# Designs tried in a protein design chat: VHH binders against Tyrosine-protein phosphatase non-receptor type 20 (PTPN20). Part 3

Target 1, 254 residues: Tyrosine-protein phosphatase non-receptor type 20 (PTPN20), of Homo sapiens (Human) (q4jdl3r159to412)
Amino acid sequence: IMQEFMALELKNLPGEFNSGNQPSNREKNRYRDILPYDSTRVPLGKSKDYINASYIRIVNCGEEYFYIATQGPLLSTIDDFWQMVLENNSNVIAMITREIEGGIIKCYHYWPISLKKPLELKHFRVFLENYQILQYFIIRMFQVVEKSTGTSHSVKQLQFTKWPDHGTPASADSFIKYIRYARKSHLTGPMVVHCSAGIGRTGVFLCVDVVFCAIVKNCSFNIMDIVAQMREQRSGMVQTKEQYHFCYDIVLEV

## First folded at step 4 (VHH; framework vhh_7nfr_2)

Design s18 (from b06a with D107Y)
Fold by ESMFold2-Fast, scan of step 4:
Structure s18 (fold): chain B 254 residues (1-254), chain A 128 residues (1-128)
Amino acid sequence: as target 1 above (254 residues)
Amino acid sequence: QVQLQESGGGLVQPGGSLRLSCAASGFTFSDYAMSWVRQAPGEGREWVSSISSSGGSTYYADSVKGRFTIARDNVKNTLYLLMDSLKSDDTAVYYCAKEGLHLEYGYYSPLEGYFDYWGQGTQVTVSS
């Protein structure tokens, strides 16, 4: 397992980060050195504006799995985030972090704070329709309305709340149930998956989701190959050796 | 050695105005986003406003939007906060804060992220 992770770390992947490094886009990055490749970044609108997000396509046993891996939104990128969700017709957001962990800001609160008051954005209004607080994750149902057309879109956000500040979850079972619920909830567009940087916990989620789909279909899978495919599309996916090992631990539990 | 020195605080009546300044030294000021953070007596720190390294982007807490303006002068290495229509709730010590490296991941977190240096603060009191 360690040898596999080391081999992945030592790969010298060709890719450029010119869009993320442009002066006008620097403030849009949560971390200056975690940037999307130009070739796989998610362009916004007709002007193809920047957001720190990457399209991720993973192929296993002839099946293609489509995601957007992105950072936790900043206050300044909330409009951009919802524009990305709507333009890609995504119906599921998997959020694998709390807003603040260990006193450190991981993700801004980019959704409406209450059932009473919608979030007013430049081009959209976001309404919180309903929510359920479960032991390990929170389910929020949003209705997103495009101001210009009045067209509405349903989006389900699933926030995993029990990832520890250090290491990996004590119970693989909780994270397995979370991922299975997210897959069952998916209907349209790429699944939008984020943590703080959009590479560590996000990479674990993508890997495990593909593996579970393979198991259900009685297909073979290869964790190293899945992570390698991710890393060609977004640098650093599955950030630590502990996260990589956790992918294997989850598979053994299923 | 990074140094941040705030000034411009004082006693002002409700509805009044103040201009805070922060003199920065010991680093390349024009390379970093800067922020104002305040702390009222007996309360935790509250982020107030941030400005990008170039000054091209500004961000404000909902409590101060439309009343406060953040600005910077990269030639003079100085950060400003122009406070209008002051309320008693604005009474706090105001700190100048520098964009810092995110300790957990070892990355720089712009604007709303981790701050690695603060000044000593300047007291703003809004009362009659």
Scores: ipSAE 0.000, ipTM 0.145, lowest interface PAE 18.1, mean pLDDT 84

Design s19 (from b06a with D107F)
Fold by ESMFold2-Fast, scan of step 4:
Structure s19 (fold): chain B 254 residues (1-254), chain A 128 residues (1-128)
Amino acid sequence: as target 1 above (254 residues)
Amino acid sequence: QVQLQESGGGLVQPGGSLRLSCAASGFTFSDYAMSWVRQAPGEGREWVSSISSSGGSTYYADSVKGRFTIARDNVKNTLYLLMDSLKSDDTAVYYCAKEGLHLEYGFYSPLEGYFDYWGQGTQVTVSS
């Protein structure tokens, strides 16, 4: 497992980060060194404006799995985030972080604070219709209304709240249930998956989701291949040896 | 040279109101999100509120929701915090903070490292 991760780390992948490094886009990155490849970045609108997000397509056993891996939204990128969700017709957002962990802001609160007051954005209005607080994750149902057209879209956000500040979850079970629920909830567009940087916990989620789909379909899978495919589309997916090992641990528990 | 100068602090009774101001200079104010952060005696810094560069989005700590309002005037390069229904627990030095540029992953800093410039602070005391 350590040898596999080392081989992945040593792979020198071709890819440019020109869009993310543009002076006008610097403020849109949570981390200056975690950027999307130009070739797989998610363009916004006809002008192809920037957001720190990557399309991820994973092929296993003749099936293609489609995601958007992205950073936790910044205060200045909340409008961009919802534009991305709507333009890609995504109905599920998997959030694998709390807003604050260890006294540090990991992700701004990019959704309405209450059922009574919608979030007013430049181009959208986001309504919290209902929510359910479970032991290890929170389910929030949103209606996102495009102001110019009045078109409404239903989006389900699933926030995993039990990832520890250090390391990986001690119990794989809670994260397994979370991923299974997210897949079951998916209907349209790529699944939007984020943590703080959009590579570590996000990468673990994508890998495990593909593996569970393979198991259900009685197909073979290869964790190293799945992670390699992700890394070709977004740099650094599955960030640590511990996260890589956790992918194996989760799979073996099922 | 980036400068942030707070004003409007003082002594108020519980249930009272105060309006804090922060005058910003040395950068394009309208390009950056701004925040208020407070520090009570003997405690660490606590984030209070943030406002997007345009003023279109505002965020509040649970302890101040419904009582405080953050606002900005991009023409005057000024950030505001309107504080209503003040409690003794709101006693702190209030700092104006400019959202910083991002650091390298792995060198993640405490709350203080999230902001690249801070004001001198203004003291708010809520006491009878």
Scores: ipSAE 0.000, ipTM 0.261, lowest interface PAE 10.1, mean pLDDT 85

Design s20 (from b06a with S109E)
Fold by ESMFold2-Fast, scan of step 4:
Structure s20 (fold): chain B 254 residues (1-254), chain A 128 residues (1-128)
Amino acid sequence: as target 1 above (254 residues)
Amino acid sequence: QVQLQESGGGLVQPGGSLRLSCAASGFTFSDYAMSWVRQAPGEGREWVSSISSSGGSTYYADSVKGRFTIARDNVKNTLYLLMDSLKSDDTAVYYCAKEGLHLEYGDYEPLEGYFDYWGQGTQVTVSS
């Protein structure tokens, strides 16, 4: 398994990061060295403005799985984030991080703090309709309203709260239940998946989701192939050898 | 050049209060999250509190919730830690730390790797 990860790390991948490296876009990146490929980045609006996000398409057994892998929003990119969600008609957001871990801010609080007061953004108004706090993750139901058109869209955000500050979860069971619930909740558009950088825990989620679907359909799968497909579309997907091993551990648990 | 300078430490009796300050210079203070990290004698570093760049979000370690308040003044480029109901376990050197620009992969870096600049620290001693 370690030899597979090493082979993935040594692979020469095509692609350029020109958009993310533009001076005007520097403040839109949470991490200087984690950028979307120009060819797979998610363009915003008619002007095709920048956000640190990538379209990810994974093919297994003739089925295509469609996602957006993105960084945890910054204060300056909250409007861009909700624009991306609405323009892609996405109904599920999987958030695989707490806002702060180990003293560092991993993701800005990009949703409303209460049921009574919506989050007012430049182009959108976000209403928290209800929420459920479960042992390992939080379910939040949002109505997102575009101010100019009055168009509204329902979005379900699923925040996994039990990923450790270092390493991977000791038990795969909670994360498997989380992913199963996310897939069951999916209705429209690509599933939006993020952690802090949008490559490590995000990559694990995508891999496991595809593997779970393959198992349910009694289809074959190959973890190395799934991760290789992701890496062609967003650099560095599945960040560490421990995360890669965790993908295999989940297969044994299911 | 980035500089962080703490002040306000000292000796206080259990149940007392102290106010720590951190003067920041050499960067756009209002663009970065700031944190307080402490180190007790013979122990590793422990994260205490963080505040977002705007001051709109604050976060606290379970050991200090309800007793400490983090605040910032983006006009004066100053970070504060208001410490109430101090306990002997709060005895430590307190460091002001600036959010880093991450230049390499990894969301599993040690605590010291998350911050690019640290102050020199201010000693807080709680004893009778």
Scores: ipSAE 0.000, ipTM 0.246, lowest interface PAE 12.1, mean pLDDT 85

Design s21 (from b06a with E112K)
Fold by ESMFold2-Fast, scan of step 4:
Structure s21 (fold): chain B 254 residues (1-254), chain A 128 residues (1-128)
Amino acid sequence: as target 1 above (254 residues)
Amino acid sequence: QVQLQESGGGLVQPGGSLRLSCAASGFTFSDYAMSWVRQAPGEGREWVSSISSSGGSTYYADSVKGRFTIARDNVKNTLYLLMDSLKSDDTAVYYCAKEGLHLEYGDYSPLKGYFDYWGQGTQVTVSS
């Protein structure tokens, strides 16, 4: 398992990060060295403006799984984030982080703080319709209204709150239930998945989701292949050897 | 080598003001986000404020919002924390921290957050 992770780390993939390195886009990146490939980045609007996000397509057993892997939004990128969600007709956001962990900001609070006051954006208005606080994740239902057309879009955000400050979850069960709920909730567009940088915990989520679907369909799967496919589309997916091992632990648990 | 050196701490009365500075060297200061983190007596470290690499975006803990202002001077390689309306609860050692590359907790030391370098700290005491 560790040799597989080392082989993945040593693999030098061709790819350019020119868009993310533009001076005008530097403040749009949470981490200077965690950037989307030019070829798989998510373009915004007619101008193809920048956001730190990548399209991820994983093929297993003839099935294609489609995601957007992205960083936790910054104060300066909240408008861009919701634009990305709506332009891609995504109905599920999986957030695998708390806003603050270990005294460090991991993600800005990019949704309405109150049921009474919508979040006003340039082209959208986001309403928090309801929420449920469960033992290991929070479910938030949003209605997003496009100001120019008056069309409404329903978006469900699922925030996993029990990822430990150190390592990976001790029990795979809580994370499996979270992923199952996210898949069950998915209706339209790519599933938007983020943590802080959009590669570590996000990569684990994508891998486990594909593995779970394969198991349910009685299909074969290969964790190294799944992670390799992700890494061809966003650099560094599944960030640590502990996260990589956790993907295998899930297989034994399910 | 990366070095962060805090200064400007001291004793101040409730309602007073202080300006903390952090001199940075050994890296391209203008390429990294910077943060202030504090540790109160007998408590763990608490994030206070962060500023983006250009200074265009700032973030504050709810406990200091409206009272503290984070700023940076990329020409002088210096980070600042302007503290107004100080309260006894603000008593702590204040640390300057450089943003690191994203790592999960437990992959580096210090264990807390994604900071790859910390300063020595500067003591702020708010008492009458």
Scores: ipSAE 0.000, ipTM 0.272, lowest interface PAE 10.7, mean pLDDT 84

Design s22 (from b06a with S52T)
Fold by ESMFold2-Fast, scan of step 4:
Structure s22 (fold): chain B 254 residues (1-254), chain A 128 residues (1-128)
Amino acid sequence: as target 1 above (254 residues)
Amino acid sequence: QVQLQESGGGLVQPGGSLRLSCAASGFTFSDYAMSWVRQAPGEGREWVSSITSSGGSTYYADSVKGRFTIARDNVKNTLYLLMDSLKSDDTAVYYCAKEGLHLEYGDYSPLEGYFDYWGQGTQVTVSS
């Protein structure tokens, strides 16, 4: 396992981060060193504007799994985030972080604070229709209205709230149930998955989702191959050895 | 205090051989896994080979299997890379790297984060 992770970390991956490094885009990045590849970044609108997000396509047993891996939105990128969700016709957002963990700001509160007041953005109005608080995650149902067209989209956000500040969950059970619920909820477009940087916990989620789909279909899978595919499309997917080991631990739990 | 110093690079013709050495100081060499990482002109960094702290297990990138041998001498605090049947594609700066702690961190550089110390590199050029 350690040998596999080391080989992944040291792989020579061609690719450029020119868009993310442009002066006009620097303040749109939560972390200076975590940027999307130019070739797989998610362009916004006709002008192909920038957001720190990558398309991730994972192939296993002839099936393609399609995701957007992205950072936790900043106050300045909330409009861009919702534009990305709607332009890609995504119906599920998996959020694998709290807004603040261990005193560190991980993600801005990019949705309405209550059922009574919609979030007013430049191009969108976001309504919180209902929510359900479970032991390990929160389900929020949104109606997103594009102001210019009046088009309405239903989006389900699933926030996993019990990831520890350090390491990985001691038991995979809660995270397994979370991922299965997210897959069951998926209807349209790529699944939008984020944590703080959009590579660590996000990478674990993507790997485990593909593995579960393989198990259900009675297909073989290879965790190293799945993570390697992700890393070719977004640098650093699955951030730590412990996260990588956790992907294997989940196979034993299932 | 920790130092890694590579040597043994040079110009060699295709099919030739080179032996790279990395002299380590400032830490207990026998407690850490060691690796060779290369960077070809105009390319990103590529992992080449790793050896466990005891020398009991070795690992190789597919591109070098059967041609390269990694070894270590824990008495002399030295890491080696024996390169046989060199190809033009092996042209790169070769770095000695020490295993480090890898923690989840938002301002993260994945490759640098895996190794806590790197040597300055030694140039290997395979050209006719």
Scores: ipSAE 0.000, ipTM 0.112, lowest interface PAE 14.2, mean pLDDT 84

Design s23 (from b06a with H102T)
Fold by ESMFold2-Fast, scan of step 4:
Structure s23 (fold): chain B 254 residues (1-254), chain A 128 residues (1-128)
Amino acid sequence: as target 1 above (254 residues)
Amino acid sequence: QVQLQESGGGLVQPGGSLRLSCAASGFTFSDYAMSWVRQAPGEGREWVSSISSSGGSTYYADSVKGRFTIARDNVKNTLYLLMDSLKSDDTAVYYCAKEGLTLEYGDYSPLEGYFDYWGQGTQVTVSS
C-alpha cells in the first residue's frame, strides 16, 4: 500500500494554477500551496470569477461520480461559496471538519448562526430551517433564497464532527455511516465536499463513496486508480499515507 | 534569512492592556498569513489569532475573542496583537509565526507543522 502511495506522489502531472496565483485571488485561498487546476476549477457567474474549488469526476465500472472538492470557506469567500452551491444546483454539502481543531481555524462558520436570523449575502439569503445533532455528525437543513427571483433551494449540510486532530478515525464505522447518509441524501448536482484544504479528508470521502457504491453494485474497484483520477483533477487528493491506508481499512469493514 | 522578532511584552495587572509587535524580515511579508501563538509555563502551545496576507480576514481563539485584535502593516512588515482586558490566564510567552507551505498540513500536521518560522517569543505576565 505504501508503494502505491509513493508511486502517486512521484507522478508528474501537467497542470497550471494561474487563476489561484493571481494577486487578486490570493486572499481567497486558505492555504497558499493548495490551489485548483485552471482546467478543472469551478468558475463563478458569467465573469467566471475565482473560488478555491475543483470539479471531480470519478469513473468506476461505467458509472460516473460527480463532486466539487473545495476548501473550508473563509469569511471573505462565504458569498462565493453559496453562489457555487446554487449555480451548480447542489443539494448536499459534506463538511468533514469542525470550525476549530487543535486551536486552528479550519473553516469559517459560513451558515446562519440561529433559526431566527438568516445569513444575508449579496445575492442570497440562507435560512436554517432545522438541525439534528447526532453522535458523529450534524445534519442542517437550509433554504437558500435568491434575492432577485425569490426562488428557494433546499440544501442539506452534513458536518462530520469526530475526525481526530491528527491521523484518521480509530473506527471506520462512524465515517462509513456518515458517507452512506450523504449518498442517500444526494439528489441534484455535484456533491459539495470540503474539509479545511479540500484535499485530505475530502479525498478520503470521495474515494470511500465510490468504493462503497462499487461494493453495493458488485463491481470491482481499484483504490489507486480512484485516487489517481482525483489527483488529475485536484492536486494532492488524499494528502497522507495514513489517509490512503484508511481508504483500504474501510474496504475491510464494508 | 527569515527572521521574526517580537517585542512589547511585560508585566501588567488584570484588566490592563498591552500591544505586541513582530518585525518580519527575509521574505515578502505581504504574501503570507501571520499568526500569534502562546505557551504558558509547563503547557503546550495554544493558537491565539491569525491574519490573512492582506489583512482582510482575521481569526481568533474563543478565549480571546472581543479582547484581542490582530493587525498588520504590510508597508512596515510588522504584525501586531492588541490585547485588552488581560486576565491571569493570558500569562504566556507569545510567539509570532509565519504560515507554512506544507501539503502535510490539515489532518496530519501538528500545530508546529502549520508554521514554518517562529519568533523568539515575548513574555506577557498578568498578575496582581
Scores: ipSAE 0.000, ipTM 0.232, lowest interface PAE 13.5, mean pLDDT 85

Design s24 (from b06a with Y108F)
Fold by ESMFold2-Fast, scan of step 4:
Structure s24 (fold): chain B 254 residues (1-254), chain A 128 residues (1-128)
Amino acid sequence: as target 1 above (254 residues)
Amino acid sequence: QVQLQESGGGLVQPGGSLRLSCAASGFTFSDYAMSWVRQAPGEGREWVSSISSSGGSTYYADSVKGRFTIARDNVKNTLYLLMDSLKSDDTAVYYCAKEGLHLEYGDFSPLEGYFDYWGQGTQVTVSS
């Protein structure tokens, strides 16, 4: 397992990060060294404007799984984030972080604070319709309205709140329930998955989701292959050896 | 206390050969994969080669494949890089790097986060 992660880390994958490195886009990146490949980045609007997000397609047993892996939004990128969600017709957002962990801001609060006051953005209004607070995650139901057209889009956000500040969850069970619920909630477009940087916990989620689908279908799977596919589309997916081991731990529990 | 000490760098002409060594101490050398990473003047770090803990598997960057050979001696706690057919583009500081046990989340590049200890580096200059 350790040697697998080593081999994955040491691949010199072809790919350019020109869009993310442009001066006009630097303030749009949460981490200066965690950037989308030009070839797989998510373009915004007709101008193909920049957001730190990558399309991820994973193939297993002839089935294709489609995601957007992205960073936790910054105050300056909230409008861009909702534009991405609507343009891709995504109905599920998996958020695998709290806004603040260990005193460090990991993700801006990019949704409405209350049921009564919508979030007013340049191009969108986001309404919180209802929410449920469960033991390990929070479910929020949003209506996103495009101001120019009046078009309304329903989005379910699932925030996993029990990832420890260091390491991985002590029990895989909570994360398994979370991922299963997210998959059951998915209806349209790519599933939007983010943590702080959009590579570590995000990569674990994508790997485990594919593995669960394989198990349900009685298909073979290979964790190294799944992670390798992700890394060809977004650099550094599954960021640490502990996260890589956690993917295996989940498989052993199921 | 982990220590990694490189040696064997120097000035060579194009087409020449060098053998780099890295003496490791302060950990169970045979339990960890080891790597060579280089940094050319004015450029970022570039991974060069890695070897599994047992020495049974080796990996190379496309730019050095067929010219460089990585090896290890688990009895002597030493990592090697044998460099043949050196080119001016191989001019860089070469670092010995140890596979990390515990990596941090999200605050550094993936390559830098993978290694928990680095040597001080050895300069390789390829010129006439």
Scores: ipSAE 0.000, ipTM 0.115, lowest interface PAE 15.0, mean pLDDT 84

